# Ledger of designs, part 27: VH-VL binders against q9nrl2r1430to1533

Target 1, 104 residues: q9nrl2r1430to1533
Amino acid sequence: GGVHELSAFEQLVVELVRHDDSWPFLKLVSKIQVPDYYDIIKKPIALNIIREKVNKCEYKLASEFIDDIELMFSNCFEYNPRNTSEAKAGTRLQAFFHIQAQKL
Key: E = the ipSAE of ESMFold2; O = the ipSAE of OpenDDE; V2 = 0.75 times the mean of E and O plus 0.25 times the DockQ between their complexes.

## First folded at step 14 (VH-VL; framework fv_iluzanebart)

Design v3 (at its last look DockQ between E and O 0.80; V2 from the best seeds 0.78)
Fold by OpenDDE, look of step 14:
Order: C-alpha cells, then sequence, then structure tokens
Structure v3 (fold): chain C 104 residues (1-104), chain A 123 residues (1-123), chain B 107 residues (1-107)
C-alpha cells in the first residue's frame, strides 16, 4: 500500500514537471523578481519541494499529497491575475493534474 | 547517497582559460541549487554565485559578477565554473555545494559539499 | 552586503571543556544563519542551520542559538576531533556572506 502510493506520487510529479505549463511551479518564486510575493503568499510551495516530500515519504495519504498540489495552484491564482501567463499556465496544469489524480 | 564530485587540480598560467566541474549524484539534480565558494590560500570562504540547474537561473556575488561564468548541464548532472582569462590572484581552492530552501523560503542552506578543486595560476 | 563578524579569532580550549563562539551580523538576518566546521585539507561541513537546528549526523554537543544580529555556537564538551576552524554564514539576503572564521585549537 505505502510503496504503491509512493510510486504513484513520484510518477505524477514527474508528469507535472514535464508538462509544458509547469514553468511557474518548478521552484519557489524569486524574491528578487517578485519582491512582494512572500508578503502575500503565506504558504509557499513548488514542485521541487513536493517531490522532496515524496522522496522523504512525508505523504502518508493521497489527500495530503493532493492538498499540497492544490495549495501550489491556489497560491498561483491568489497572486496572479487571470489574464497573466502564470495563471493561464496554472489553469491548464491544474486541469491536467485533476485528470491524473483520478488514478490515485 | 548524496555526493558532489569535483574535477581535479589545475595548474595554469595567467591569461589562460579554465573550466572546472562539479557532478552531483544521489539526488534530483534539477531540484536543488548549486553554489560555488572560493577559498584563497590561508583565507576564509567567499560565495561566488549560485545556479538552479532546472532553469539555469544564476546569481553572482557582486565581487565576482563579470569575472567568472557559472553554468550547468542538467543532462549529466554537472555544474561548471569558468574563467576566460585567469589571473595569479585566482589561485585558490574552489568548492561546490548543494543548496536547499530553509522553511519554504528562498534562503538556502548548503548541506553537501564537493571535495574542492585547487587552482594554481603562476607564470 | 551583510557583514558577518566572528569572535574570538582564536579560541584555545582543553579537551572536555566548553567552547563558545560568537557571530555578529551588521543587520538582522532573522534565523537565516548557518555554522560550518572546516578541517585542514577538507571541505566545510554544515553543523547548524536556521540558527539552532543541527544538520543530519551532527553530535548533540554542538548547539546554536541567537536571532537577528547576535548568534552563538556552543560545543558543550570539546572532543579531539572538534579542533578546527568554524564559520558562520548568513543566507537571509543575497549575496550570502561568511564570517572570517574562529580557529579552535588545543590549549
Amino acid sequence: as target 1 above (104 residues)
Amino acid sequence: EVQLVQSGAEVKKPGESLKISCKGSGYSFTDYWIGWVRQMPGKGLEWMGIIYPGDSETRYSPSFQGQVTISADKSISTAYLQWSSLKASDTAMYFCARGWYYDYSEGLYFDYWGQGTLVTVSS
Amino acid sequence: EIVMTQSPATLSVSPGERATLSCRASQSVSSYLAWFQQKPGQAPRLLIYGASTRATGIPARFSGSGSGTEFTLTISSLQPEDFAVYYCQQYDNWPYTFGQGTKVDIK
């Protein structure tokens, strides 16, 4: 059970990272480029962090893994207006995630 | 096991170019930062710059901006530090190190280090 | 850049004794402070990060404290293998900067 779930999480993260719309989410937002980001977003997260958590077996339930992915998207939509490239990429990637998550 | 293995010692003359390497293994190379640190003979440690191999974002310390080039080839999990024209004052030990986020912030702590590459520049 | 200043430059301690190393930042670095140990001919080794968190595999005799501008590394009972140079380093703002180091040698 646990080993199976871990493998599923790993595979899904790989698929997310390889997606064309993953670029806003690969690592934490730069304070240099976006000075006010961390004043607005209180729970920063990114795919590299999520992957590390998977590798460390920090996710015991699929719901915990899903929650972190959804947080990542939520942060994007909270900070970025709908017409931005980041928000549009996030919308497409999230749709992809929701389809893949059905396999968990 | 996480490891950073650097290229061997270099003996060069002033004016020559040089590119040294740092190969990471035992972890996802594209997910972590790589930094370069200079240590001149008998002196302390100095940050030169950092790079994120996943997208090649690079940051240089002001003292090293325009003096060196930091790059990475993620296909072979290798980071590089290079000089176009060495000076005698570039004689030093150079370390690479793996960086990770502290408390979900951009502040990086460096938990694994290469063994160092000694560069000697003399006429 | 943020300037890190360590004291003393050299600390002579006998085996089994307590060693206290100080590090000061020119401006607040919050808890974004690391301590490294370096022995001759070796790479630095991370001891403490986040001002007070021991890195993996670091003995309990090493402890870090402080926040803002004043920090301390304590070795509760110095072991023979602890004689080395110790560096503090801030990572609150780029460029990251090291202190000049404190050498801990045998009294």
Scores: ipSAE 0.886, ipTM 0.952, lowest interface PAE 0.5, mean pLDDT 96
Fold by ESMFold2, look of step 14:
Structure v3 (fold): chain C 104 residues (1-104), chain A 123 residues (1-123), chain B 107 residues (1-107)
Amino acid sequence: as target 1 above (104 residues)
Amino acid sequence: EVQLVQSGAEVKKPGESLKISCKGSGYSFTDYWIGWVRQMPGKGLEWMGIIYPGDSETRYSPSFQGQVTISADKSISTAYLQWSSLKASDTAMYFCARGWYYDYSEGLYFDYWGQGTLVTVSS
Amino acid sequence: EIVMTQSPATLSVSPGERATLSCRASQSVSSYLAWFQQKPGQAPRLLIYGASTRATGIPARFSGSGSGTEFTLTISSLQPEDFAVYYCQQYDNWPYTFGQGTKVDIK
């Protein structure tokens, strides 16, 4: 815990947002642009929501933070076929996340 | 403290261009939506459109599509509403507001509002 | 486009009494309903979101209820600063739409 762990979550989220492959994950998927998304994905989440939860100190354990980030990737792979730009970006960003998460 | 500060009142003639601004502070500007609302004199509130400054994704209400341009400059935490050619019927108060998600369905509620910018267009 | 209809247009209430404002949607908006207060010369202020959740800093005398198509804002004991225009707004589907407003006047 404590203050240092919360700072590590913030730094990790900042690095995820800055990554070139973050574009599918910055905000919730548009219902207008993707009309069936919310019929398929039951627990939507995005980087801006995760960042706000870090800012409000809503994560008590590192596992809770990691679970939200992994949920974000799981949603991407559930909705998007593997050959899509979204799924490819998700694969690359998830790999980057796993490397950065080793430092927690 | 979250604040949205809008540019000052404008007095314009029909046919002139105009760009008004909304500067956000006290929060992560790129993580929240910004919306624009019109209130004509003595009338109610009308949504014009919204923008996500993080990637500039923009949505317009159908009655305002093609009538105005919504944009943002995230480097200075500022959103804009602009007209290429004002009409007398554009005379109104214009508000910006910050939007956040209610739940898992992308629906946005607007929690903080700018003070408004009065635009007067007359011959 | 979802039409929001408020009633009454004007409500006259004595200080200390309860005010009840109604808002009806032309189709279900679930709980994606917000209430705003607007005083003359001021920006709207968020009172209630999610039909019934009070926004930060809003006094307990304000409460919202309803779901689907019918919604109510209640002010349990009206204070002098509560005389204003109140708007409901749906955010279930774009474009978001406001009701036409209810003016709450001192009786």
Scores: ipSAE 0.647, ipTM 0.899, lowest interface PAE 1.8, mean pLDDT 93
ESMFold2 (binder alone), look of step 14: mean pLDDT 94; pTM 0.952

Design v4 (at its last look DockQ between E and O 0.48; V2 from the best seeds 0.70)
Fold by OpenDDE, look of step 14:
Structure v4 (fold): chain C 104 residues (1-104), chain A 124 residues (1-124), chain B 107 residues (1-107)
Amino acid sequence: as target 1 above (104 residues)
Amino acid sequence: EVQLVQSGAEVKKPGESLKISCKGSGYSFTDYWIGWVRQMPGKGLEWMGIIYPYDSETRYSPSFQGQVTISADKSISTAYLQWSSLKASDTAMYFCARGWYYDYEYEGLYFDYWGQGTLVTVSS
Amino acid sequence: EIVMTQSPATLSVSPGERATLSCRASQSVSSYLAWFQQKPGQAPRLLIYGASTRATGIPARFSGSGSGTEFTLTISSLQPEDFAVYYCQQYDNWPYTFGQGTKVDIK
């Protein structure tokens, strides 16, 4: 805890969360709402978890941070067909992420 | 430092409405669950419900469903517990607590930080 | 709902001695089990989660064990500040439920 200056990772997560297409990724998929999700997705992750990991300084390299973000998108595309709102949102958000990640 | 600060003690009469608060600080309020727990005088702990502040997803314990309303205002990092009409039996200490996932494969939450509690006394 | 049962209701222990608290679940809760300490006039404090993981800042004398339906909280050497009520709580299924508590007092 405590007040600290936002790192590049923290800032990027904030930008991702604020993006209009972040809604599928803000928290873990509910097992109640999507009963078969965790039968398919074996490494679940979401932006709230990634932010928590950043706050705990669990990312020592930018590549580790990027890997978790890419995993988040990969999970979305694995579970959701291309024509779903989730997949479409994911596609746009990932494109945004790739642009912002150039700053890391 | 993570903190949950609850509103002050309340003295009410039966039939009155009440809304108590729990303000979180020192962490990303919208990312963590907030739970409410009741402790009647000299008794144990009872889960009332939980809320995820970002989207206000709320789950109530069956015994509290329809008896109270749990809400949150993420703009001020505050969760609420309210009654439309208090009963004498609502006299108790009420705690809020921050919840996080034990693992990412299940929605099992452990609660690591707690508010100091709000004493609610309802009597004629 | 899952019923959590703690034993004994009261445990009298001398300072420096070992304290063993039991918690039983009416059905398996895997390792989704937490232990809390509560002192008079205070909020509960998380001691153990995941049945055996100590929360941040919790002394090493506190340890949790068990899985499924049987769980144990052990205080290896009771300190004066450890006299309190202890609760177990399952978070395997909503609604989450507490045991009725074990009071640890001075012998």
Scores: ipSAE 0.850, ipTM 0.942, lowest interface PAE 0.6, mean pLDDT 96
Fold by ESMFold2, look of step 14:
Structure v4 (fold): chain C 104 residues (1-104), chain A 124 residues (1-124), chain B 107 residues (1-107)
Amino acid sequence: as target 1 above (104 residues)
Amino acid sequence: EVQLVQSGAEVKKPGESLKISCKGSGYSFTDYWIGWVRQMPGKGLEWMGIIYPYDSETRYSPSFQGQVTISADKSISTAYLQWSSLKASDTAMYFCARGWYYDYEYEGLYFDYWGQGTLVTVSS
Amino acid sequence: EIVMTQSPATLSVSPGERATLSCRASQSVSSYLAWFQQKPGQAPRLLIYGASTRATGIPARFSGSGSGTEFTLTISSLQPEDFAVYYCQQYDNWPYTFGQGTKVDIK
């Protein structure tokens, strides 16, 4: 959207990055540390990419922004079993996101 | 505008320590990788390593693992390259560069903006 | 590690002519290849990434092609400011590696 909606996307991404549970999502997963990740996850995404897309005004609708954030969580849950630290962090951050997304 | 500004030239003796810096401005510093490249006099370019400044995740080329330390202070938008004990063979130009993803298919990084270089001279 | 081999080592070209620089990878790097220009006493400058995409502000006379193991940088109608050393670099697998460079000299 407009100037106010772009500011809201930016604010939300900043809050996601600052959240204690952001650590699995800051940047793309390391191919060295997780060699099979990109064999399994076909549409990778991370918070730094989403923030860059906000900065480049690539999101025209709030739904597009929300879809990228939800893709980020979906990738986490697809790759990581539910009892892992990554999946638990994803669950908590997703819950936080849903609360904040009502502001969009 | 995106800028990477490196610290000034250094003249050192073997065995001395050194920390050189690369300050980024005009972009979201912590969202981008920073890499370091060595160029020995009259020679080509060599990747030394990369760092993600937000969480300090660092990756070294095997040739440089244990030879240098790459670090960052995100509060001042600055990355560092550091030697605990310089050798004459460390005489070179050192560049920092900003890295971004080519196609988001994985973490393959291309480097779009470069610092001006820091000449380090280590004379025996 | 992936070895990048450039040829020729030196290319002597007259202004206004075409320069063709080659870069070969020891294994496939798909399209994860960049080209850099470096003038004496200066930092490298990104010309091409993704094998064929010009970086912002790079003149159209620079073009890249290839995929897999064989790559080409072409400079159509060479300008005086194009005399420099050119490096290819793969970023498909860590560690990222450069070719040894091709010097483009005035003939």
Scores: ipSAE 0.699, ipTM 0.906, lowest interface PAE 1.5, mean pLDDT 93
ESMFold2 (binder alone), look of step 14: mean pLDDT 93; pTM 0.949

Design v5 (at its last look DockQ between E and O 0.73; V2 from the best seeds 0.80)
Fold by OpenDDE, look of step 14:
Structure v5 (fold): chain C 104 residues (1-104), chain A 124 residues (1-124), chain B 107 residues (1-107)
Amino acid sequence: as target 1 above (104 residues)
Amino acid sequence: EVQLVQSGAEVKKPGESLKISCKGSGYSFIDYWIGWVRQMPGKGLEWMGIIYPGDSETRYSPSFQGQVTISADKSISTAYLQWSSLKASDTAMYFCARGWYYDYEYEGLYFDYWGQGTLVTVSS
Amino acid sequence: EIVMTQSPATLSVSPGERATLSCRASQSVSSYLAWFQQKPGQAPRLLIYGASTRATGIPARFSGSGSGTEFTLTISSLQPEDFAVYYCQQYDNWPYTFGQGTKVDIK
């Protein structure tokens, strides 16, 4: 992709990555640390992948971008019990996302 | 344009410390893995380790675990490979490379862009 | 670790001829297999990833095939600039590992 001025999608991803609760979502889950993850989650996704898609202009609609972000959270809640640090972080980050997404 | 630019050739003595660098540009440095590969004179390629600059997660090849330290400074888009005490056997060419996922269904990294290499010579 | 074995060690081919390089894995690596080209004094260059997908800018004369434990790199018509060392590399399991390389030289 070329060099682009930050779009609304790009800015939102930057804000998500900078959030204190982004650590479970920065990159794909490690199969070394979590050996059964890819046996359970069939559509893995992370913020770095979403950012790449934004940079490649793969999102034509805001709904497509939102769907990928929601998938990321859905995967987290599917794999992680509610009392885990990952799930708690995901809950807070998702709430933040929902507020910011209203600006799209 | 994606580029990885490595620091210049080094001539060192056994026992000395060394830190070489790899600077990425033309892409979002924090989102991609960086790997280090050793190539001894006239020999093949050996993976040393990989690091994810976004959170500094680092993986070492067993042969290099405890022998070197891989780090990154995401603020200047730079990855590092360092030795606390060099040996003559560390004489080699060292490459850095950018890693990305082949697919998103499984965590497997292919390395599409490479630095030009840093020659390290260790001799008495 | 997964051991990658390449054959032959050296392949002598005339310009315009077909070159076939083999790579074997000690256990299945699915399609997580890459091929690299390296010329003297240069960094490795990615040719193929996912066993059969050409990297950006790689000529069509390069093709990869195979899955599991047996893989092949084919150069349909060798060009003068293709004489080099070729490495296969698995990225199914860390640590990632290279084959020992095949040198393609002029017959």
Scores: ipSAE 0.908, ipTM 0.955, lowest interface PAE 0.5, mean pLDDT 96
Fold by ESMFold2, look of step 14:
Structure v5 (fold): chain C 104 residues (1-104), chain A 124 residues (1-124), chain B 107 residues (1-107)
Amino acid sequence: as target 1 above (104 residues)
Amino acid sequence: EVQLVQSGAEVKKPGESLKISCKGSGYSFIDYWIGWVRQMPGKGLEWMGIIYPGDSETRYSPSFQGQVTISADKSISTAYLQWSSLKASDTAMYFCARGWYYDYEYEGLYFDYWGQGTLVTVSS
Amino acid sequence: EIVMTQSPATLSVSPGERATLSCRASQSVSSYLAWFQQKPGQAPRLLIYGASTRATGIPARFSGSGSGTEFTLTISSLQPEDFAVYYCQQYDNWPYTFGQGTKVDIK
């Protein structure tokens, strides 16, 4: 991608952050609140990091951007059992992302 | 250009309330942590607490828990430090600072940009 | 709480000479250590983070080293503008804590 693709990434991240189910993904998980998180999740990522990477033009390909977003959801499902509020929010936000990503 | 601009110096009496501000510009305010640091006259630096403006999550250092309130208004890119009832021992310089991740393997924050400080003097 | 202890409390050094400042943590903080410079009436300025990475715009005469519990800030050739108080600070565990500072004075 070009400049249109980077604008689309920016728009998509803004929509993800505004979504009601974004709350588990806004920032990196606290080691204080979740002491074992970083023992299990080895490639942490969050929406604030992804937005900063978009702002710095660090994504060379749409696939790199999509991979970071999918990594974010994959981490959520790896750490959180399916019945948790975090996993349910992740499922709904991921569905929203897939719909919006088809517009890229 | 990243800037943190704090509100001006305050002279107060014990028992009065106070809210001081820290306005961030030149970056995505809601995505970065903001911290508050106290420096009493002639003394070193002490972390008071941090806030993530995106969701208002706060952490207080134990000695400041219940002593101050840290908040943010993300619509105007501003963080706040406030007291409901000032004491003479609150006389100090107060700094805000912006925090980001050192690496993405751990949530530890380093603080790269600092406000100019707000001098608060409380005397009777 | 992780206690950070700096030494010496005051360091008298002539311009052009080397200054070596020490910082010791009460438990391992890995590489989650920062160094700050503070001049009278000014905010702290970030010099070093990650124990050894210079912050943007910091001159090469400032270097940091160490890991775990023992850390060093070296100023290889002191300039007039370097006479200040220097703080180390760990950010491995909340609450983040500063050392008590080392004042670097002109000899």
Scores: ipSAE 0.752, ipTM 0.913, lowest interface PAE 1.2, mean pLDDT 93
ESMFold2 (binder alone), look of step 14: mean pLDDT 92; pTM 0.938

Design v6 (at its last look DockQ between E and O 0.70; V2 from the best seeds 0.79)
Fold by OpenDDE, look of step 14:
Parts: structure tokens; C-alpha cells; sequence
Structure v6 (fold): chain C 104 residues (1-104), chain A 124 residues (1-124), chain B 107 residues (1-107)
């Protein structure tokens, strides 16, 4: 892709990545650290993948972008029990996302 | 344009320390893996390890675990490979490469862009 | 670790002829297999990933096939610039591993 001025999607991804609770979502879950993850989660996604899709202009609608972000959180809550650090981080980050997404 | 630019050739003596670099540009450095590959003179390619600059997760090949240190400074889009004490057997060409997922259903990385290589010569 | 074995060690081919390179894995790597080309004094260049997908800018004369433990790189009509060493590499399981390489030279 070419060099582009930051779009609303790009800016939101930057904010998500910079958030203190983004650590479970920066990249795909390690199959070494979590051997059964890909047996359970069938549509893995992460912020780096979402950012790449934004850079490639793959999102034509805000709803498509939002769907991928929600999928990312859904995967986290599906795999991680509520009392885990990952799930707690996800809950806080998702709340932040929902506030920021209103600007889209 | 995606580019990986490595530091220049090194001539060292056994026992000396060394840190070589690989600077990425033209893409989001923190979002892609960086790997290091060794190629001894006239020999094949060997994976040494990989690092994810976004969180510094690092994986070493068993043969290189404890022999080298891989790190990254995301503020300047640079990955590093370093030795605390070089040996003559460390004489080789060292390549860095950018890694991405083949698919999103499984964490398997293919490496599409490579640095030009850094020649390290260790001799008395 | 998964051991990758390439054959033959050296393949002598005339310009315009078909070249067939083989790569075998000690265990299944599914389709997580890449092919690289390396010329003297240069870095490896990615040719194929996912066993059969050509990387960006790679000519159509290069094709990859196979899955599991047996893979093939085919150059349909060898061009002068294709004489080089070719490596296969699995990325199904860490540590990733290369084959020992096949040298394609002029017959």
C-alpha cells in the first residue's frame, strides 16, 4: 500500500494498540504458549492483522471494521475464563473501543 | 517500499562482543516478526531466532539458545543480534527477514523481505 | 525439529528446459512450506509460500506443489537468471527449518 494520512480506522487502531490493556491482542496467540488455542478458536484475529487490513483498504464500511474488532474480543472471551487477566484486559479494552467507535 | 537494512561488515577477534542491527522501513515495524538467519561460508541457511518487536516475544532455535541474544528497539524500528563472546566458528553471513502469517487460522510465519546481510569475520 | 531434505543436490539443466526440485519433510508440515532462491552474494528471495502461492513479482514459470511431506518446485522453462541455489523451508512448527539446498546450474 501507499502512504496515507491516518484515517479514522487507523487512528482508532493506534489508540487501541497504545492502551495498557492491549497486550493480549497485539498479535495472534502463540501456539507454543497456548497449544489448544487453535483447536478452539476458528477465526483468529489480532490488532496487527486488523491494522494491515486497514492499510490495505480492505474495510469499505465501518461495520466491517467493527465486526473484526468485536471478533477479536469475542475470541478472547470464548477462550479465557472471566477471572483471567486476558479476559479482564479484554473487558476494559472493549469498553474503551465502544466509546471511541461512536466517533466513526 | 518495504526495506530491511543491516549494519556493515564486522571483523572481530575471538572473545570480543558484537551487536549487529537490522532496520525496517516502509511498514509498521511493531506489527511484523523479525527473524535472524545464519549462513556459514559455502553452507546453507539456519534459523537462529525470531522476535516480535511489538511486545519483544522472542523464540530461539535450540542450537542458538543461550549462544546469542535477539532484541529490538521499536522506537527506531531496529532489531539486533548480539554475542557476548565471539568464536571463530561464528564467522558467517547473517540475514534478517520480515515475517508474516500465511493464514490467520494458524500461527505460521513466512518471510517475504530480507536484509542484504551482514558479514561477520572472527579470526585471531 | 522437523528435518527437510532436498533432492537432487545439484541439477544441471539447459536454458529453456524444465527443472523439477524435490523437498521432503520428516513429518507433515501441511502446506506451511516456502521456497527460496539465492544467488551468490545475495540474500534469499522468497519464491513460493503456502506450498503453491507465488510471492509478489515472481514469474509464472515458477510453481510449487505438494502437501504433507512431499513438495516440488517446478521451473517450466529455465531462464539464464534462474541458475541459483534453491531452498525449501517449513514453518509449520518452531524451530523453522531449511532444506540443505539444490544447486541449479547450466548443463
Amino acid sequence: as target 1 above (104 residues)
Amino acid sequence: EVQLVQSGAEVKKPGESLKISCKGSGYSFTDYWIGWVRQMPGKGLEWMGIIYPGDSETRYSPSFQGQVTISADKSISTAYLQWSSLKASDTAMYFCARGWYYDYEYEGLYFDYWGQGTLVTVSS
Amino acid sequence: EIVMTQSPATLSVSPGERATLSCRASQSVSSYLAWFQQKPGQAPRLLIYGASTRATGIPARFSGSGSGTEFTLTISSLQPEDFAVYYCQQYENWPYTFGQGTKVDIK
Scores: ipSAE 0.881, ipTM 0.947, lowest interface PAE 0.5, mean pLDDT 96
Fold by ESMFold2, look of step 14:
Structure v6 (fold): chain C 104 residues (1-104), chain A 124 residues (1-124), chain B 107 residues (1-107)
Amino acid sequence: as target 1 above (104 residues)
Amino acid sequence: EVQLVQSGAEVKKPGESLKISCKGSGYSFTDYWIGWVRQMPGKGLEWMGIIYPGDSETRYSPSFQGQVTISADKSISTAYLQWSSLKASDTAMYFCARGWYYDYEYEGLYFDYWGQGTLVTVSS
Amino acid sequence: EIVMTQSPATLSVSPGERATLSCRASQSVSSYLAWFQQKPGQAPRLLIYGASTRATGIPARFSGSGSGTEFTLTISSLQPEDFAVYYCQQYENWPYTFGQGTKVDIK
């Protein structure tokens, strides 16, 4: 992507990190707190990794950036039952993301 | 350029409190882990604990749990190591280091940039 | 807690020769293994991570190999500035642990 796309990715990640419901997604899940997570989730991802990939210009297409964000939510819903705080936060943050991503 | 700059050497007496600092620059401070490592005089390296400044999640090695407090102030890109009551056995060099994921397939962290160290001497 | 054991404790090597340092883990750490160099009065310097990946700015004479429980750091054509203590460290599981170090001395 061009300079405008990279700035848009950065702005969107900043908005996601600042959102109240970002707390399950800031960094990779702790094996201490969630011992079986990496047995179930084989393609982990988190907002700090996505921000680093934006900083290093690793996204060449908007679709690649969107795919990583959607993978993050998909992992959340795969691991967490629907009624958990994590899944509810994921649902709200994903809705926020879809609204903001319409400008990409 | 990534830098970790630690506070200066300290000479203290047993029972005194102390807070030493590690200031990160040249990168997104809240996105990376910071760890603290002790090296007693003439000895090897020991992990004390790690913190994620973005949400202040901390982990302590068992032998340091309850002995020190690790904290961060993300508004000034600074991590801290703190004692409420120093002992002579706390005499050591203390390093901070920045941690990142090796392969994104697991949370394991390698530590690429290190502070210069803070010498803490505790004696009567 | 995963115990890391290094051998030998001290390695005497002439400049220009090859040095081989060993690190053993008490259980598998896969490839989550790092090597550090430390000179007197200095901070540790990352040499190798992921068992075999050379860190940015590290000379090609440093190489790492191994996986699971057995790891090796090799220094080819040893230079005067390479005389130091070398530590391995696992980061597969918390708490992360160092080996006790191997001192590389001039012979």
Scores: ipSAE 0.757, ipTM 0.915, lowest interface PAE 1.1, mean pLDDT 94
ESMFold2 (binder alone), look of step 14: mean pLDDT 93; pTM 0.949

